# VH-VL binders against Uncharacterized FAD-binding protein C1783.01, part 40

Target 1, 263 residues: Uncharacterized FAD-binding protein C1783.01, of Schizosaccharomyces pombe (q9us28r162to424)
Amino acid sequence: YGIFAAPILDVRVLTNPGAVKRTYNLCLDISKYPLLEGKDWKIGGSFGIMPPNSDAEVLHLAHLLKIPQHELYVTKVLRTNGGRWPTIWGEDKPRCLYTSLYHIFKWCSDFISKPPTKSLIRLLAEHTLNPVEKSVLLALSDFRQDESYCRICTQSCVTLPDILEAFPSCHPPVDHLISALPQLMPRWYSISNDPSLANKRLEMAFTVQEYHSPNGQSRTGICTGFLEDLALAFLKARHDGSLANKKFTVPMFRGVQQNPFAK
Below, E stands for the ipSAE of ESMFold2; O stands for the ipSAE of OpenDDE; V2 stands for 0.75 times the mean of E and O plus 0.25 times the DockQ between their complexes.

## First folded at step 18 (VH-VL; framework fv_ozuriftamab)

Design e3 (from z1 with heavy chain D55E; at its last look DockQ between E and O 0.93; V2 from the best seeds 0.00; counts 0 for: pae E 2.2 > 2)
Fold by OpenDDE, look of step 18:
Structure e3 (fold): chain C 263 residues (1-263), chain A 123 residues (1-123), chain B 106 residues (1-106)
Amino acid sequence: as target 1 above (263 residues)
Amino acid sequence: EVQLVQSGAEVKKPGESLRISCKGSGYSFTDYWMHWVRQAPGQGLEWMGIIYPGESDTGYNQKFKGRVTISADKSISTAYLQWSSLKASDTAMYYCARLGRDYWKGSYPFDYWGQGTLVTVSS
Amino acid sequence: AIQLTQSPSSLSASVGDRVTITCSATSSVRYMHWYLQKPGQSPQLLIYDASNRATGVPDRFSGSGSGTDFTLKISRVEAEDVGVYYCQQYSSYPLTFGQGTKVEIK
């Protein structure tokens, strides 16, 4: 795969324990990063992080979809007819891969970052048993009416799991759902130091993004939450002297943008 | 081997209550949706409702909602269909059917069926 | 609800004949299945997902179609193929069946 596992060399906490926001700085070893031909590390450019969904989110979704645990982890042959999926790199071609539902949900499907599309909601509506719930979902999926969709889904940052919880009679087919979900995309961060002058070290500062679900539960951004978990795990290992026995890496997208505004 | 075994034929009068059963074996009963399908004499197949036995999650065809109750006892791998008050129009063969699944091939057929329970309601 | 209409409602064929049954849906169907109910028996799965033969189903049975139009074909009908054939959709609740096609042998 086109993912580079960048070793974490150091972690710094940039905010005080009582701060409203949590900010960290990671030092990444990019000495072995496979730069594409003609690409260089340049200040002002950007690099991509490929965060996975948390295990908790994946398992919760699996539960909502009534996917048994033994089915979730079974390795199967995935055949595609074209495109780059389940990756975001490489040539547009049919693919044959060994994978599992767990891996697809963890690494390939974005079911948290964005509200479900109207098309996806339509799919959900078609597979909803309760007529009242179905009617609500159909209304939300109506392309002629954006107000309700914007108010309920966009403004409230409603996710697929939130919808499934709110509409308990909704039981979509898993394969169709996976096909309808957007692909999990890299999160881009600015290059703020010159690795060529810093012994091939890349400095990365990030602030943990927090969201609130309709139910009042706090949720972190996929990437910043993932990075925080790594940062905290690193710090803990350093504190207890187990750092040498553990491997901490950040999954980096195999591609560097020279100009963050380039399309 | 997957098997669905239903309870025996029933002869009832209008107004009486009835519960018929479908016992699953040879698979994880709690992990598959169970459906009920009706067939009136000389008529076609009609979908009635579903249940996920592991969570007792049920759904109904609106035509039958309020008239029937679908339930399950996972401890004995049995699904139930019951009426509080039968009508003559409830005379039919009732089938339980398991919904199969293949998430990769997009397959969700009724792969296994019970032998059917004939319910006759007459005065 | 998605309505399924089969054609014909009934047919009589000789052993060895080709039989074609069609199923038309009122809206697009992603998941279409075919069942055979032999006389005095429970329905049994014949074709799943429009074109896949179920386990144990002879190769004389085939299915095709997409969208709103689906077809079941028997290349050489046998005496054991007598019964009522049903198409069924799993694309939208409530689930629905076609009215059935009765196949008899002359």
Scores: ipSAE 0.782, ipTM 0.898, lowest interface PAE 0.7, mean pLDDT 93
Fold by ESMFold2, look of step 18:
Structure e3 (fold): chain C 263 residues (1-263), chain A 123 residues (1-123), chain B 106 residues (1-106)
Amino acid sequence: as target 1 above (263 residues)
Amino acid sequence: EVQLVQSGAEVKKPGESLRISCKGSGYSFTDYWMHWVRQAPGQGLEWMGIIYPGESDTGYNQKFKGRVTISADKSISTAYLQWSSLKASDTAMYYCARLGRDYWKGSYPFDYWGQGTLVTVSS
Amino acid sequence: AIQLTQSPSSLSASVGDRVTITCSATSSVRYMHWYLQKPGQSPQLLIYDASNRATGVPDRFSGSGSGTDFTLKISRVEAEDVGVYYCQQYSSYPLTFGQGTKVEIK
């Protein structure tokens, strides 16, 4: 069960300039999508998009973790003891993966859209040198009370990079950190047209999801931010006349009519 | 070959200042944490603190905070341990040690050690 | 801080003997390492992450354990194995060492 790189055929901006919400329509080429026998696309059906973290976010995290650039891209063998990671629908089995820290942070780890767990914060506290910083992290990770954790980590949209910036004496072991981070998950979208009647083209609309970080900076959701970046790059290439020299793709897969969390 | 070469033995009087050095070679000096470890005569090993020479980030065991200063000069690949006012209780062997980093093995040991600098403080 | 207690504090062995050294921690340790300090020398890494031999360390040295209890074994000691053995944790700052186990060879 593979992820398909669907080419973007067209982008339309659906909202006026200056609108509070930004909404786009994407037209995707699914003519080469490998369908199983007897399967076809259905109007009103769904599909999943696998959004990566941005390169800026990956490089920022690597800097905060003091990972030298040459070590970030080194490819090595990683052996797992079971589970479905890094796949969503793969078998629960041990795997040998040829990967890099860059690839893991780019495609596999969710360090932006999910709040850090109390266990992750405890790991950070254990590897914090400044006693004041350590005491704050220990309080946030305290299993006996949730008020500070909910206010700061859940309600205030705090991310792992935000904590590492706020606590500069925190230097966790990178391998333990990776094992504690949640997996990046797909985002689901509805098909707005009949691809069989539209020459195997899939149309979808999305609205950019925005929120503000604790320091007031605007941030976008991982998937809709990724899609907006692609949409804007496509529009720029069309304006500049360079569209034929560029390839814009969306990593996607056909939806099933079943619960995606089924065991 | 990775080497950590420390400055020579020192004999000092209480109240004097001292700076000892550890020169790293055979590796990217700015990319590794460097630690200082103390061993009083006839005693075991005691961790003192760390430096990341690439950004001059330091950290201390609270027992030694305010007693010593850890620093580095990355242009000559050298880390330093410094006292402003020595005490007789500072008599010890002082080691620098590199923190190994292998993200894939999950290790983080002190993989290379300097030869040690004996500091003797007596009146 | 995590305190590490080694047992025994000293021992005397003959060439060919099996030696066992234990290290007990006051809290769970994810990263435990072992060092040997030979007479007149700096400490040197023997075992990292509980069970992995460092490069160039003979296969007569082995390590095991998890949680709070760790063991270093020498299957057949040699005269060159004399010195003080230390365990060390890298799971919580401040970093700490065991008090040492002095091994003498008769």
Scores: ipSAE 0.606, ipTM 0.852, lowest interface PAE 2.2, mean pLDDT 86
ESMFold2 (binder alone), look of step 18: mean pLDDT 93; pTM 0.948

Design e4 (from z1 with heavy chain T30Y; at its last look DockQ between E and O 0.91; V2 from the best seeds 0.81)
Fold by ESMFold2, look of step 18:
Structure e4 (fold): chain C 263 residues (1-263), chain A 123 residues (1-123), chain B 106 residues (1-106)
Amino acid sequence: as target 1 above (263 residues)
Amino acid sequence: EVQLVQSGAEVKKPGESLRISCKGSGYSFYDYWMHWVRQAPGQGLEWMGIIYPGDSDTGYNQKFKGRVTISADKSISTAYLQWSSLKASDTAMYYCARLGRDYWKGSYPFDYWGQGTLVTVSS
Amino acid sequence: AIQLTQSPSSLSASVGDRVTITCSATSSVRYMHWYLQKPGQSPQLLIYDASNRATGVPDRFSGSGSGTDFTLKISRVEAEDVGVYYCQQYSSYPLTFGQGTKVEIK
């Protein structure tokens, strides 16, 4: 999708032990990033990270949708009628892609970071067999009032998997579900160093975003949770002396690098 | 070749129990929804319910809930439709039908049907 | 429940005629399918997702439509096309069929 797998060169924990918030610094190797001639990296410029959903979340969703694991990974030709789906940086036009359901759920669909839309809940309601469950979903999707939707879906941070678990008689068609899910969006970060002077290294900092699920379980934001998992795995491998046997990369791409006054 | 083979015709009296079967072959029986559809004499088609044989997840048309039981034995690739107490109004042809699955074309038709089981309930 | 109404309920056609069958839904339908039940047989899939012919279905059969209005056409009817045609929606449980359109030849 035009994203670069930037190797992690170093990780530094920026917050003291025992701090409530967890903040990390990542040093990324951008020496092999394919820059166009005449383009460069600037301090204070931006870059995007494309966070994937975790494999655990993808497999859990596939289980809830009754997608056999072997079919999840089958690569097929996907033909679209337009738009930039499954990626946001491509051109808005019809596409012919080789991909899999795994890849779509892993890299392209946002089923965790936002509550399902009323439109998506309506789709779920229409494919719900139990009349009581269906009536609840219809009420949540009712466009004439927002009270139930805001209380249950927005304020409680409900996800699509949470709804599928709560409404076990709901069996939506998978293709329609995929077309109704929002795209995973990049998260933007500022470059905190001058990569040309630092041997084409890019430094960035992030703070882990946390919130609570309906059952009180702590959850992290998709991107900062992904980055923390990588950071912790890198630190463990360095401490264990196994770093040379492992590869840690961040999927990223260059953003706007120019100061408006520099033109 | 995908094939659905149903049990033979049945003649019963009101109040009797009955279980009819649908054996699937030529595909992964575990991984496809199976539906039951009935057709009363001289009438159209009426959807009764579904089962996912892999985990026995079932669902019913409200009209038939509590009057029939849908089940499956995946070890012999067979789905069942069962009545505990038949009524004369249960006289019909009963079909099993596989729900087709194509995640990329977005199609979920009944792509294969059994030959039907005629159930006659009379005194 | 989405109710499907077919028109006409029956028709008689001569070999070579063009036949048009409509299916109207009480609510929008994303997945509309057509089946043919020949005399003494189980239903068989004819058209899926409004316009796609199932394998082995002659190209004289075509489907079209979206939303609430769907059409099945037979460009040149043959004697073997006799039977009852049903539309069926897969957009809302309970799943429903149209009442059927009986096609007679001669």
Scores: ipSAE 0.761, ipTM 0.908, lowest interface PAE 1.1, mean pLDDT 87
Fold by OpenDDE, look of step 18:
Structure e4 (fold): chain C 263 residues (1-263), chain A 123 residues (1-123), chain B 106 residues (1-106)
Amino acid sequence: as target 1 above (263 residues)
Amino acid sequence: EVQLVQSGAEVKKPGESLRISCKGSGYSFYDYWMHWVRQAPGQGLEWMGIIYPGDSDTGYNQKFKGRVTISADKSISTAYLQWSSLKASDTAMYYCARLGRDYWKGSYPFDYWGQGTLVTVSS
Amino acid sequence: AIQLTQSPSSLSASVGDRVTITCSATSSVRYMHWYLQKPGQSPQLLIYDASNRATGVPDRFSGSGSGTDFTLKISRVEAEDVGVYYCQQYSSYPLTFGQGTKVEIK
């Protein structure tokens, strides 16, 4: 789609082994980045990264939704009535695309970074077989009751998969679920160097964000986890001398935000 | 061709146990939800419950919960509906029905039905 | 539970007549289907998602509607169309059917 694949030129680990937080710096080649007319790289501005969901998360969700593997990867024609979905760019218009459930979950649907909305929980409740579980979900979806929702969903960073695991009798229709899920949005990072003075190289430092699921399992942010995986893969390839045979790119949103107060 | 073949008619007395079956063929049995629907004599259709044969995930209409058990054996592509103790009011035609799906069109109809199993419970 | 009420409960038509059956839901329904149960047979799918004809269903059958009100129409009823028609919702558990509409031919 409208994503620029920025080649990774270099990777540096900025934290020591064993550090509580892991921080990396990526050097990206933006020499071929398609800047929009009237837009420039300016310090203080921002650029967007378009991270996908991990394969592990996608497959896990597919499993919870009981989507057979062979259907997950089948290419189908997706027709929309309007808007920008399944993208976040371009004109507001009906679209006709060849895609798969896998690709939709991988690149288009955010089911990890935000707690499910009350509307989504209502949908889940309506498709829950166990009356006790259903009643709990209905209570959580009640717009008049924010305390329980905040405590259980927001404060605990509960995700859709977490809910589906906690409520095993919940079986929502996949198409309705997809329609109810928010789109994966770009993660924005500050422009801290002037690429025009640095041979069209963009420096990007990031710290891996870590979260804990309700069951205590550790997980990373979608974007920082994705970037860490790329960074580590790059370093490994460099170490074993296979870097020349591999392509490492970061998916960048085709748009930059300018700081109106920047020189 | 997708087919659902159910076991034969049953004549039972109140208090007796019974298990009827529905065998699927022509598709991946374990990948589709199977539903049970009953129809009392001269009455309409009533949804009873559901099972996913792949992992035997089951659900029930609360009206029937505790009185019937839905199960499946994916190795022989067969779903079951059973009673531990039949009542006269259980007299009905019982259908198994496959839940079809189209994730792109949002379609979830009962696209295939068994031929039905007539269960008669009388003293 | 979402209740579905069909109208009429029964009707008698002549071959070639136009037949209209309605289904009213107590709540909004996203997935509505129609089935025909011919005498002595299992139900068979006629219309899925309110307006789509199932495979093999003649074009004289049509469905429409959204929200809480749905309609099944037979443009020219034939003798083979005799049976009981059911609407069914898949929007919320428990799944429910309408009470049925019996169609007879004069």
Scores: ipSAE 0.781, ipTM 0.896, lowest interface PAE 0.8, mean pLDDT 93
ESMFold2 (binder alone), look of step 18: mean pLDDT 93; pTM 0.946

Design e5 (from z1 with light chain S27E; at its last look DockQ between E and O 0.88; V2 from the best seeds 0.81)
Fold by ESMFold2, look of step 18:
Structure e5 (fold): chain C 263 residues (1-263), chain A 123 residues (1-123), chain B 106 residues (1-106)
Amino acid sequence: as target 1 above (263 residues)
Amino acid sequence: EVQLVQSGAEVKKPGESLRISCKGSGYSFTDYWMHWVRQAPGQGLEWMGIIYPGDSDTGYNQKFKGRVTISADKSISTAYLQWSSLKASDTAMYYCARLGRDYWKGSYPFDYWGQGTLVTVSS
Amino acid sequence: AIQLTQSPSSLSASVGDRVTITCSATESVRYMHWYLQKPGQSPQLLIYDASNRATGVPDRFSGSGSGTDFTLKISRVEAEDVGVYYCQQYSSYPLTFGQGTKVEIK
């Protein structure tokens, strides 16, 4: 299966004004989803959303890595030696892809939602010029102690951009960095309505996940932040009357459709 | 196409100051790291440090930290290596080298080198 | 810092000979490059990332290796191949070169 661009039919704000958390309901059109024969949608089943990194985060990372803006978008042939990357369900095989650094950072690499691994931090340490900065990164990557790593990287929501900002003498090679970053993974949601009895509409609710950067500034999770941006853009377009010729889509795919009583 | 042209040979006495230059042409000077490499007479190559001319981000091999200053003037596509007080041990050939930047291939060779600047420091 | 040791330090070859130069690192190297410094000239890139020939480099030059051990081979030496060959790592700062291998043509 590929990724389906499901149109947004409606957005509802589920939380009252002034609420601490923001929760939305999305109504998605799945009428044209390419189902294999004999398959259907079930209430309580799951689907995945492939959230991109925001353009702001991609551009910020490119700046930190000293990638010129015009080179970020150059399309080149990338050959892989095997594995499923950049797909999740694709065949484990070598691939020939036409892609760009922008596309890789936008859709394929998780540099925000996962803390940097110790192996990634070791790569950063090796490419750090300032000896004080390098010593700190080496200590964070040390397999013999977990205290600093757990407190700083895991519990404090530290991202790769945060590390690059904190360690300005760190200049990792971009190709090695990409190979060391985890793959951007889908986020799973439950179907909250019965699409087999509805007009092939899928309803889902999500609450915006907020975190704080090391300097205390608020951040949103990749998927719920992406969904909120779409939701707000849809609501604005509906309010100002520009909705009629605009199309808002969610990149999604069907998950497992389990019914505990099905045989 | 790509050229790195260095300033001419220098003969100096210990304690004197010196700035040598490397002018890049045929490419986007501000988009590539520039490195300095020394070669003492009859010896091998030794990495000294780097600069990114686009923002003057600079780094040094610890061995040379405080002994030299690396800088660039991006308006004239020129990188510099300078000493405030030369020693006899600074006698060497000095090369500038561009760090290759091809995100899709093997990373980061010195793909173009200047012709070298011979610095002789003697009493 | 990663230390690179080349072998041999010097050799003499006849035109048409096969030449093999090794570079051993004190720890694993992801990016190993080779340069040739011809007499009286600046170094020039020969092989990058262990095995890729730079632009204009004849196919008699080949590179191989991974981890800590790397090899440069010249399948059929020409008179123009005289000079000093250097390996160089780009895996950890400070960047380092091998001590060089002087190749003379007899």
Scores: ipSAE 0.736, ipTM 0.891, lowest interface PAE 1.3, mean pLDDT 87
Fold by OpenDDE, look of step 18:
Structure e5 (fold): chain C 263 residues (1-263), chain A 123 residues (1-123), chain B 106 residues (1-106)
Amino acid sequence: as target 1 above (263 residues)
Amino acid sequence: EVQLVQSGAEVKKPGESLRISCKGSGYSFTDYWMHWVRQAPGQGLEWMGIIYPGDSDTGYNQKFKGRVTISADKSISTAYLQWSSLKASDTAMYYCARLGRDYWKGSYPFDYWGQGTLVTVSS
Amino acid sequence: AIQLTQSPSSLSASVGDRVTITCSATESVRYMHWYLQKPGQSPQLLIYDASNRATGVPDRFSGSGSGTDFTLKISRVEAEDVGVYYCQQYSSYPLTFGQGTKVEIK
């Protein structure tokens, strides 16, 4: 895939223990980053991180969808009729790939970042057994009624798993669900240093984003949570002296956005 | 080989209770949805409900809700359909059917069927 | 509920004839299947997902269609094809079947 695995050279915690927000700085080795023709590292530009969904989230979704574990990891041939999916790069063309449901949910499907679309909710409603639950989902999917959708889904940051948990009689077909889910997109960060002057090192600071589920449980953003986990793992390895035998990389999108005002 | 074997024919009177069974073999019983389908004499097929034997998640056609109970015993790979009080109108052939799946091809047919259980309810 | 209407309700054909059965849905259907119930037997899967033959189904059977209109065709009907054919949708609960098409041989 068009993902560059950028080695982590250093990790620095920028906030004090017990701080309300957690902020980290990563130093990435971009010496081997394949820049596109005509593209350069420039301050004010941006680079993309391609975070995966956590294994916990993927497995939880699989459980809700009643996908057996042994089937989740089975490699199958995926054929597309066109477009760039399951990637977000490359040419628009039919593709034939070997993949698994696990990999699709892990790297390709965004079922956490945004509330389900009305179209997706309609799909869910169509495959809901309980008539009361179905009626509620149909109401939420009604394009003529935005108030309930905004209140329940958008304002409360409801995710697909949250809906599936709240409506236990909802059992959508997995293939249709996958097709209806938005693609997992890169998260863009600003280039704040000149790697050309810093031995091809890219510095990135990030603050962990926290959200609350409808049931009150705390969750992190997909990307910032992913990066935090890497940061903490790196620090732990450094502390116990095992850093030399471990590989820590950040999946970077193979594309850099230039500063439109820098000429 | 996947097989669904149902219990034998039943002759009952109105008001009596009944439970018929469907035993699955040749596949992971807990990983596939099982459906019940009814066919009245000389009539077409009518969907009754479903169960996921892995966790006993059940659903019903509203037409039959409250009149029948679908259950499963995963320890013996068996699904059940039961009535607390039969009616003459319950006279029919009852089929269990497995819902097949292919997540890549988008296929969800009833790929395997039981041989059917004839239930006759008469005074 | 999505209603499925088959046409015709019954037909009589000679061995070797071409047979066409249609299924019309009240709403768009993503998953349509066809079954054959031979006399005295359980239904058996013929076509899944509108156009795919199930395992062991002869190539004289074919399916087509999308949206609300689906068709089952038998290019050369044989004596063993006698029975009732049903279309079935898996797009919305409750699941529903067509009323059936009885096929007889002259």
Scores: ipSAE 0.828, ipTM 0.920, lowest interface PAE 0.6, mean pLDDT 93
ESMFold2 (binder alone), look of step 18: mean pLDDT 93; pTM 0.949

